VH-VL binders against o60147. Designs and how they scored, part 130

Target 1, 175 residues: o60147
Amino acid sequence: MLEKNKYLYIFRHIQTNQVLLSQGNVLKKTALFQLPYPLQKPVAPNGMRPAKLRKDHWVPLLKVEFPNESMFQSVFMQLLNYRKYRSVQPLTSDLLKLPIPVRRRKIMRQEVPNTIADLADILNKEKFPENSVRLQLSDKSDSEYADWPPSVQIDSEEIKLSRGFREKTTVDEAR
Key: E = the ipSAE of ESMFold2; O = the ipSAE of OpenDDE; V2 = 0.75 times the mean of E and O plus 0.25 times the DockQ between their complexes.

## First folded at step 6 (VH-VL)

Design j25 (framework fv_dargistotug)
Fold by ESMFold2-Fast, scan of step 6:
Structure j25 (fold): chain C 175 residues (1-175), chain A 120 residues (1-120), chain B 106 residues (1-106)
Amino acid sequence: as target 1 above (175 residues)
Amino acid sequence: QVQLVQSGSELKKPGASVKVSCKASGYTFTSYGMNWVRQAPGQGLEWMGWINTWTGEPTYAQGFTGRFVFSLDTSVSTAYLQISSLKAEDTAVYYCARGTYYILTGFDYWGQGTLVTVSS
Amino acid sequence: DIQLTQSPSFLSASVGDRVTITCRASQDISSYLAWYQQKPGKAPKLLIYDASTLESGVPSRFSGSGSGTEFTLTISSLQPEDFATYYCQQLYEYPTFGGGTKVEIK
């Protein structure tokens, strides 16, 4: 096949607000190796396996549709590099004053606004054609974490959390 | 068109140093990590490590600490591999390859390779 | 490091043959496996990533399958241009390559 992924699927954890990136509309177990990233060294220790992926704890944050595969790859790679960049930045003095569990919780909650801001920054730098990138969010207010370039078209319809990123089946449509 | 163009072959004596370059074009240099892969004559592929082009941070595989240095010049979209105190067993083709530790897509573009020969 | 074992190391085949190469990982690597083709004197070329996804421009006679610790690369009908050395690579941890499988004319 020549046609590859043109979609970036971004998930968030319902309790911690941590973010996972995916090239597919369903999370793979290996996505859990993103969890130490950006808060710790972003390596999976040899022989270590992540805990069982509980897919019901991860909900859609946003879906990005690119006009072609090369644009998708460029943005996806840059977003991974932004996450790595954040993992090596020094903590602010305000965060250092907090007890470790509170500090960790606050950092994790910032992954959603940080991911959205990083995505917008990448799209602003890349100068894609007007209205060539389509964004669909589960909560449209999350788009307010960033200023979007003219290349971005935000869908008026939000992602239904009950469906995730999955396509309707015959059974679903019979409702 | 994405291209990685490496410097020409080198013939060095044991104890010398060599610096191999890898010039990228056709994409945003800082959007992808740069990997280095070695292949000794008649042997298989060996990953040496990578450099984060955004932060400049290198990561070395266990056998490639000390004598091997990855660096960048982002102003000319070029990555460098420097090998000091060359030994006969360093004789190999050295490849640069685009990719990242965290992506599923493997190394999608490779330089043509630079042959480094170490002999007395 | 994660060890990758390729079998066979050497394969003799004829044009039109179905060729299967196996790659076994020393631990579960999920789907983080790529396959490369290398012709003499050339850089490797990415054929397959994420265990089963064909890279753009790669002929459909190439396919990959497997997950966890056992993976296969299949060439459904070997062509003259397919005589090369094939490598698997894991990207689950620090990348490592299999030992390679040389596919030669019978």
Scores: ipSAE 0.007, ipTM 0.497, lowest interface PAE 11.0, mean pLDDT 81

Design j26 (framework fv_dargistotug)
Fold by ESMFold2-Fast, scan of step 6:
Structure j26 (fold): chain C 175 residues (1-175), chain A 120 residues (1-120), chain B 106 residues (1-106)
Amino acid sequence: as target 1 above (175 residues)
Amino acid sequence: QVQLVQSGSELKKPGASVKVSCKASGYTFTSYGMNWVRQAPGQGLEWMGWIDTYTGEPTYAQGFTGRFVFSLDTSVSTAYLQISSLKAEDTAVYYCARGTYYILTGFDYWGQGTLVTVSS
Amino acid sequence: DIQLTQSPSFLSASVGDRVTITCRASQDISSYLAWYQQKPGKAPKLLIYDASTLESGVPSRFSGSGSGTEFTLTISSLQPEDFATYYCQQLYEYPTFGGGTKVEIK
């Protein structure tokens, strides 16, 4: 299928502004591994991620439609690499002076503007046809975090992911 | 350049304790978790657990609670594995390995390994 | 724990051969599968993550495919430096490794 994995769904945490990427309109519990800081205690059952994904705490930020799966995969993997790269950068002296909880909150608050800027940077570097990538936002003012290339069309329609959003367990649903 | 450098080989008697170190350099220590992996002679790889370098909180795989302790000294970017009440079956090469909360990326850098031999 | 079964456990091959190694998971792990290369006396080296994404600096003759419960590592044209033991690893739950596949010269 040409339509398989054409959509990138981006969610944000309502309180922390942390961001999760998804290949579908549902968040899987394993998506919590994308976070450098756990949102909930205790971290269980496997200890490497929060025990529970609360769908009421995550809201749609952005939906990206790509013309094909190849372009989707390229952009998706580059976004994950940008996030990994950011997580390993040296912290500034100003951040290191702060207590750990305060430091975490400052870093987490930047995930939304950083993710949007990273997406725009990737799309500016890729050679995509004019108006071939469609962005649909929950709040159009978030598009102001970046300058978008001619390949990007920002949709005027609101995101309808809230009606379709549902939690997934670590055991994926069978096809 | 990212490097993980582990302490040298240890030869111990049953009942003794050993402490293996893993010194990190070339990156921000607290931005990555540190994993511990064991490999018995001629056997495969076994994940023992990890420690969150930001919080200091360890997580142990089943079978590695009690005698095994993960700890940190963030002032020198070093992680430690301590094994108490050593048994012959603890004979193995112990590796530290850098991991992220991004499970898609695997363990991208590894220490050279520390051979712990337990014999009478 | 999620069990990973690698096949074959041992294979003998010549330089220039196409080598295929299979890893099967006891349950669906989506694409959360990595491949490692380990040479004698050395630590493992990450080759592939997210089932099919090549790690930086790894030669293009290595490729990964699969999703769910069945995964494959392929070396399109085996080189002398590729003789090693290969391990798959799942990161869907507590990490577990396959039993390894030893690739020896014929």
Scores: ipSAE 0.005, ipTM 0.501, lowest interface PAE 11.7, mean pLDDT 79

Design j27 (framework fv_dargistotug; at its last look DockQ between E and O 0.04; V2 from the best seeds 0.00; counts 0 for: pae O 9.9 > 2, grease 19.7 > 18.9, placed apart)
Fold by ESMFold2, look of step 7:
Structure j27 (fold): chain C 175 residues (1-175), chain A 120 residues (1-120), chain B 106 residues (1-106)
Amino acid sequence: as target 1 above (175 residues)
Amino acid sequence: QVQLVQSGSELKKPGASVKVSCKASGYTFTSYGMNWVRQAPGQGLEWMGWINTYTGEPTYAQGFTGRFVFSLDTSVSTAYLQISSLKAEDTAVYYCARGRYYILTGFDYWGQGTLVTVSS
Amino acid sequence: DIQLTQSPSFLSASVGDRVTITCRASQDISSYLAWYQQKPGKAPKLLIYDASTLESGVPSRFSGSGSGTEFTLTISSLQPEDFATYYCQQLYEYPTFGGGTKVEIK
């Protein structure tokens, strides 16, 4: 009854700690549309959504192996919805006291732990079979941002690639 | 059931304008992007762009940044394509198509298409 | 822009035949490729996405393969309802479509 295993790939920006979700081990250029932008302000060179995808700025954070497409789609959609829901929440009084640049940096610093916590929350609520979902991290200490359900088996081996999730091809390097 | 229902065919003269509607039902409208695709008679498919249904931000493909305008009415779950200063070359079927997860995996649901004919 | 070249442009086949359609990309698009079927006067129908993942409700005689720059749609045993035009689409960047492959009765 199970089709091919399906992977969720999550990337982190090396400077801003912004997070991008991907169904493939190479980020699409359109993945940038996951990033928020200021509706009230025009696009600027230093806005939250970069003008182009700089692949050398995005490194592996984690990957999740699901046994089938249905589980993958459910979790992927819920993660996107959590990010959208969080983007419309009112700011706390403590954050509102900060200058805008400082506030922005503090919010961005939370994207990695928030995404990991959201993933764990979704997996806890889904009640998947024991050990049916395999999680691999680039830094195993990041698993400490959340409590993981019995359905999750955390891989003992960290992701060792410094850029992306795949090996380069000869044609890819030549281009 | 997910459904996209487009407005009926249009016969127009050069220089006129037209507004094609695409009414969505059976899903949360603001959770999926809306794409517009053109197909001239006997020709292939051409992506025109998309609109973010949550923010209202349109994105236009090359060649579609001038006379083509995407818009929304989220209160009735409807996307619109407006074409101004119609030319004979605009004669085509225009499709709306839902982009799964913001165009992540392809266009899983399509409207039935709206034929726009521009002739003197 | 990423160009997609489909071959053949036109294919004559009989019911029961195995048919193969190729889509070649002008640059590496990983596995971000979809296949569509379109019958005359109808909207396209998504068959396959992410190169090889079958869309729900699509018959198992359809399969997709490939990565990088070369992709294949295969129909293992052609049925009467499969005579149509098939398009590939890349979703690595702003979507573009291949020129189409028309499959007709021999």
Scores: ipSAE 0.417, ipTM 0.781, lowest interface PAE 3.4, mean pLDDT 85
Fold by ESMFold2-Fast, scan of step 6:
Structure j27 (fold): chain C 175 residues (1-175), chain A 120 residues (1-120), chain B 106 residues (1-106)
Amino acid sequence: as target 1 above (175 residues)
Amino acid sequence: QVQLVQSGSELKKPGASVKVSCKASGYTFTSYGMNWVRQAPGQGLEWMGWINTYTGEPTYAQGFTGRFVFSLDTSVSTAYLQISSLKAEDTAVYYCARGRYYILTGFDYWGQGTLVTVSS
Amino acid sequence: DIQLTQSPSFLSASVGDRVTITCRASQDISSYLAWYQQKPGKAPKLLIYDASTLESGVPSRFSGSGSGTEFTLTISSLQPEDFATYYCQQLYEYPTFGGGTKVEIK
């Protein structure tokens, strides 16, 4: 049976600093569609390989626990909407003038501060009860990217991932 | 106004190649991915894969590797689908469709479709 | 690969009717489901994404509901322009579409 979800996990890529949002502590292959830049170079003798989600390349950035599913859904949808609007903005002329690898690196490095700022903005607007939202950060210094409302409790406990956090491809699932 | 305009219908013999174009206008081409969707006559929709318009890197669904190639020309905001070694079972309407780089959106704008007919 | 089963495959309805179409996923896809409308000879049009979020410009008579493995598309008062084939699509893994539901005039 499905349990009502009240947890938001945010992951970052260890090399690129790109961010993925997830419901629960397992990343699904379709989370890759959140990325404007693919993590894998397409190489194959007879065509391209399906995209892989490599669990060892992603680490938790933060985990948010909401008091109920309704509050979770409101914040999650708003955060996706913020990412939506960021992803459809045209690149600045300055970024377009940079060599492609440098440009990609600069854009990707901003995803962590941008996501944290967006989350804090949403939580400040929602006016949730004092100490009702639990925020766990892998690196406490990341809390400095934003000002947090009184609804948020920040702690430094380790973010636990499920044992089922695994790399998958379409080919692997066909087997 | 966002618009995706595809090239006209093609009639090809088995073993030939075809290249379908999809020209985008009304938005920043590199801000959205381009998806390809196939529909055989009287059948449903089948996702073939997508191309990242900013990087040029394609991703293919299983069953569409090898003979199918996604490419683009960003200078004219155009995506391409090339099919080599055409077979009768490739007969279908091929659609390009715009998708954002996050998993909760569907494909919000579509080309009008290109009919590719493969017959002797 | 996630399979989507739509029911019914075909239905006949009159203008003003309430129409419900169901989509069942072979595994839990949370809310990562979209609905499309396709008219003969035309490209599909996005109606709903994230199971229940109405796409901009889509009439309010369309609504979506469900999560996990069972989803519904409802048209509260069918209009002449709504006679079409409707498809669900999952985006939880690589995208797949349901088989379609054709809504015809009674």
Scores: ipSAE 0.006, ipTM 0.486, lowest interface PAE 11.6, mean pLDDT 79
Fold by OpenDDE, look of step 7:
Structure j27 (fold): chain C 175 residues (1-175), chain A 120 residues (1-120), chain B 106 residues (1-106)
Amino acid sequence: as target 1 above (175 residues)
Amino acid sequence: QVQLVQSGSELKKPGASVKVSCKASGYTFTSYGMNWVRQAPGQGLEWMGWINTYTGEPTYAQGFTGRFVFSLDTSVSTAYLQISSLKAEDTAVYYCARGRYYILTGFDYWGQGTLVTVSS
Amino acid sequence: DIQLTQSPSFLSASVGDRVTITCRASQDISSYLAWYQQKPGKAPKLLIYDASTLESGVPSRFSGSGSGTEFTLTISSLQPEDFATYYCQQLYEYPTFGGGTKVEIK
C-alpha cells in the first residue's frame, strides 16, 4: 500500500458547518455529492446546498493518518454509509415544526459532532493496533465529541490553517 | 416502482369512527415520512400532518388534533389515518402522500385517495 | 400559518395557449414552493419543486419561477391533457396549499 493514500481529511464549511470527507487536503468537486441536499440554486448558506465547490469556503476540521490505504478505505466508506443512513431518516417532528432555514441550520450544526462521533465509533469497531491511527484536529476541543479507542493517538498539535487551507505536502500534491 | 394504495370508500354516520389505510411499496417505507392531505368536496387541499415512519411519531396540523390519529404497521409498510367522532364536515377525500427525501421538495407520490362520507 | 393566494382562481384557455398562474405568499418563503396538477377524481401530481425544479417525467412545457413572495407556474403551450386544477404549496413551514387555479377549455 502506498503511504500517500492513507490520509483522511475532513472539512467543514466556514458558514454552514457542513462536513465533507476527502482523501487529501484538496477537495474535489465530487465531494459535493456527499451533501444531503441537492445541488441547486441558491448557493449556501441561503439554499444550504452549494451549486459549486468553493474550496475557499472549506477548512480542515481534522486529519487522520492510517497505517495503510486499506484501513483508510474501510473507514472512509463506513463514514459515508453512516452519513447516508442519517440523511435518509425522516426528520423529527420538533425539526419539522421549525421554519426551513432554522431547521437546516440546526441539522447542519450537528454534522461536525456527528461525523466525529461516527469516526470514533467506526474506529472502535475496527480494533486497529494501539496508536496506529493518528488524529489531528483543528480544534482540540472537538475531540471531546467522542470517546476514542486505544488505536487512536491524538496529536497535541492542532492543524494550522493558511487562508482556510492546510499547507500542501508532497504526498497531497500527488493526489 | 413506488406505489401508495389506499383503502376503499367509507360511508359512516356521525359519531362513528373510520380508519383509512395506505399501503406503500416499491421503496423503503421507513426512509420517508407519510403525509395526510384532506380535500373536501369541491374544495382545495389541506395538509393534515405527517407521521415519522421510522420513529412512529405523528405531527398534526392545527385543526386536526384530537379526533385524528396517525399510526403505522411497519411490518406491512402501511400507514393509517383514524378519525373518531365523525362529523358531517369530515366528508372528504383523504390522501396519503410520501414526502421526498426532504419534505421541502414536495410530495412526490400519492395514494389514490379515500372518500369518507359522513351522513345521517 | 403562511397563506398562499393563487390567481386567477379560474382560467379559460385554448390548446396552444401560454398559460401563467401566480401564487403569492403572505411572507417570504424563499424558494420552498411546489406546484401540483390535479385532475377530477385523481390525486394531485407533483410538477415542480423548489420553485423551479421540474419533477422527473413532467413535460418541459411546464416551468416555475419566482422567489420570496411571488411565484409563477407557466405552461408554454397548453395541451389537451393540461386542463386541470393547479395548486401551489409552500414548504417553508408546515405545508399549506394555495386555493387552486382551474384551467378550463375556452
Scores: ipSAE 0.011, ipTM 0.601, lowest interface PAE 9.9, mean pLDDT 85
ESMFold2 (binder alone), look of step 7: mean pLDDT 93; pTM 0.952

Design j28 (framework fv_dargistotug; at its last look DockQ between E and O 0.26; V2 from the best seeds 0.00; counts 0 for: pae E 9.8 > 2, grease 19 > 18.9)
Fold by ESMFold2-Fast, scan of step 6:
Structure j28 (fold): chain C 175 residues (1-175), chain A 120 residues (1-120), chain B 106 residues (1-106)
Amino acid sequence: as target 1 above (175 residues)
Amino acid sequence: QVQLVQSGSELKKPGASVKVSCKASGYTFTSYGMNWVRQAPGQGLEWMGWINTYTGEPTYAQGFTGRFVFSLDTSVSTAYLQISSLKAEDTAVYYCARGDYYILTGFDYWGQGTLVTVSS
Amino acid sequence: DIQLTQSPSFLSASVGDRVTITCRASQDISSYLAWYQQKPGKAPKLLIYDASTLESGVPSRFSGSGSGTEFTLTISSLQPEDFATYYCQQLYEYPTFGGGTKVEIK
């Protein structure tokens, strides 16, 4: 296998602010397994079934370009593990005092700041070359949720894709 | 070196129960999901479901509800498949396979398979 | 569930032949398709993921192509060790496998 530049595509839900991570610029339905608060109620003992993916409900949050595939995989797996770790931590007393719907909404809203903070933490622990990791955000103010290491360069161009990270093609016939 | 080692073959009577194990080594167990795949004699591959190895949360495919239970023991890096009230139609080779559905890789490592035969 | 149809279900070929196997999905799955090789009595082996990316250690004679609903696995010059059953798998939803294509020696 030839080494390739790798991208991490991060999406957020327009209503809930829940976050999905993707190796591709198009979300696949199984990405919904990442959600600690699923869009569809779990069915015991069957476990959780992913709800139908509504691509129009997910917008770009952040695109990360890594210098090579191995660095991409290391960071991606660590980020997934951070998210899994957060999902199994005991809830604070303050959160437990809230009604379930209010509590879930509050937790879901924190996924964007938490994901950005986790990404920065991982990148600060890794020794990557200066300016080797490129971040492109939909809203540059979201970069303020974290302190970034010298390895990170934040693109001045914001993501302007209205339908995910899908590149505009010149012709609908060339699907 | 990544390895998935499954328990040995089982011969069971209808109505019995069986528990198949899949012991992982060579990687961090909780960093990857564990999938279960069934293959009846002379038939193709059938995905049964997966278990999130960090949270312990199982997900079952249609047709594998009720009698099938995925579980794990992270302290020994082992995943389990339990089948209760065995029927002749459960005769198959059962595979565990490493993967994660949000990583575009498919299942990169497989156990050797466990043959479960259900006959009177 | 997404259905995958493989064609052909069976083919006979000789060493050195170029072999093509197709996999059609019942709906758009983008590039979330993998190919596996299974030899008699053994577990499947991942050959290709993300429709066209060759798994590490897999010989370069194997290649994959396609996106959306139509996918192809190609073996450019069939070797004796390539006689096996090949399966496609979609990972866009609950994983499902194609019916398999058995490649036998002529």
Scores: ipSAE 0.007, ipTM 0.566, lowest interface PAE 9.1, mean pLDDT 82
Fold by OpenDDE, look of step 7:
Structure j28 (fold): chain C 175 residues (1-175), chain A 120 residues (1-120), chain B 106 residues (1-106)
Amino acid sequence: as target 1 above (175 residues)
Amino acid sequence: QVQLVQSGSELKKPGASVKVSCKASGYTFTSYGMNWVRQAPGQGLEWMGWINTYTGEPTYAQGFTGRFVFSLDTSVSTAYLQISSLKAEDTAVYYCARGDYYILTGFDYWGQGTLVTVSS
Amino acid sequence: DIQLTQSPSFLSASVGDRVTITCRASQDISSYLAWYQQKPGKAPKLLIYDASTLESGVPSRFSGSGSGTEFTLTISSLQPEDFATYYCQQLYEYPTFGGGTKVEIK
């Protein structure tokens, strides 16, 4: 099996806590379309979907190493589907009582824990071999957002982030 | 090209019901919310509410609860507005309008409007 | 509900004129404001959203500015096709519209 392109990086926005998925440690412009807005609408107000990708505004949340690209692709697509589905779900009564800007911010704050939970759920369903998936988190406490299957090995070391949103000590394959 | 095509004008008596349709084309129907806007003759625009086209959940603005019902037929990319127990004050042009699910970027596409006239 | 007050309600102008329409909100709505153009017998047309972002396909002579409680729509050089009624819309809460400004020929 090819080991190429087997790394999933999940980035969070340093201000809004929005989440983007990436194959490799370099975000592409097209990643912005992952945000829960219609594809045909180019830009959302107030930076919810920036017109341009500011890479320096995004930091790695976690890194996942899969055994091969096929497994990566499967999980990646499922994560996107989960996000899409969640974005169109009915809002709770409590959220509806809030002014729209406050509501929007609150929803965005939930993207990190929701994405982590989604990942765990997907991996639980996939039932990959034991310790075949390596998970590294920028904040180890984020692993507590989900119950992880035996297929996931959580690294003891956290991702060391530089200001340029890259790992300080780890060399990853570039996409 | 994105299009919203509404049903034709309606003439109703007080107490009757009317159902206005809004057929969408040129885009993925469930990717955008559908809003309803009322405009009485010679008056301004009133947001009536919206329906989540993916889940079917409607949200009604203040003053548009009870007699107003939003519904969908996703198989034909169509949204509906039903008004029951019609009153004279319901006489207006009703618009469907596409918008994002978070009400951020305004209503970018509109139906041509449906005139509903309520008269004895 | 947030109230939007447009001024003036009526505006007479000539082709080539610079036209300014104001929309005032009853409370701070940040930049959550849109502008629409409506011609008689036609549906509204979105011109600007997020107070100052021009909708695709809208002529550059249209511009929006403002934040908080006061907003402005500007037509730099009025064209014959610009005679219409203009509405502001707040998107801070569930949408409400201003009363409209009718731009008519002088």
Scores: ipSAE 0.036, ipTM 0.656, lowest interface PAE 3.1, mean pLDDT 87
Fold by ESMFold2, look of step 7:
Structure j28 (fold): chain C 175 residues (1-175), chain A 120 residues (1-120), chain B 106 residues (1-106)
Amino acid sequence: as target 1 above (175 residues)
Amino acid sequence: QVQLVQSGSELKKPGASVKVSCKASGYTFTSYGMNWVRQAPGQGLEWMGWINTYTGEPTYAQGFTGRFVFSLDTSVSTAYLQISSLKAEDTAVYYCARGDYYILTGFDYWGQGTLVTVSS
Amino acid sequence: DIQLTQSPSFLSASVGDRVTITCRASQDISSYLAWYQQKPGKAPKLLIYDASTLESGVPSRFSGSGSGTEFTLTISSLQPEDFATYYCQQLYEYPTFGGGTKVEIK
């Protein structure tokens, strides 16, 4: 049977720049468990988990179209593993010299470039066919955080949606 | 079941030193920072600094460099505050307080406090 | 350091009263403010963080509001166990505390 295209959706928090990975174009409440709290390890470069999901605080960062589910699952799980590994590493001495609120803001702001770099690193290691993976960004300059393999086709059109990855409606604007 | 238990009160002469302990239980000690807070008699709360319990790196507030030393013994989940060259103005209750490394949630658990009295 | 000014420094109230305590920061601290309750001889107890989020187990009569430089702690119906000293704390940079507000029985 014909394989169905699969999307990886990546969201950014409008204030903290924390990042959430999603299999769907709307975040589920359980996505918050990707953020640390309570901490089991002392080094968590990403900030605290909010008590509830405020969907109006999470905007599109990028989406990736894969030719099939298998490729999507491989990349998605590797991204989660990269984030876990980074979250338990000791902070650098340069970060430790900063005032705590400045340090935390700087760590959170690293999530966007780190996630983009991780994605590119994974895609560079994979043996995907040329132009088989389509990447669309909300800000095309974010592609500059990494070197992309020939398998990646970067969409010339930016994501213009401001609430998730669905089109706005009158009802959605009232929220 | 999080608990911070501090060592008992101390009576010291000027010029002496003191070491206050703060033993943690009910959570992974190295997953949260340890803060020290001073409260002089009849006065408000004053943050002295904190120690990263994973790296052992202390950070001191302005005015608490030199005579104040934070340290750890992670094998017994204990943080220490040492004060050298004690002065009368060091008379206070000293609290340890657990904080998130990001400190966005405030200090959620506190020790019972250790009264240090410095008098001649 | 960021100075926090609490107002009033002292207030007298009756059981059942609505009590309001104000904390003003010397600079914009976003929502990075916590409130603590302290009774004589006891350690402070965290009530509210992130300006308005109640800590687990804190009664719903406590509420916090504000952002930027002006913050308020409100006790909607004062109970006998609420007579204490209240402190605000900024968490925007290295923490500092307000001077405290002592709430006593009329």
Scores: ipSAE 0.007, ipTM 0.527, lowest interface PAE 9.8, mean pLDDT 83
ESMFold2 (binder alone), look of step 7: mean pLDDT 93; pTM 0.955

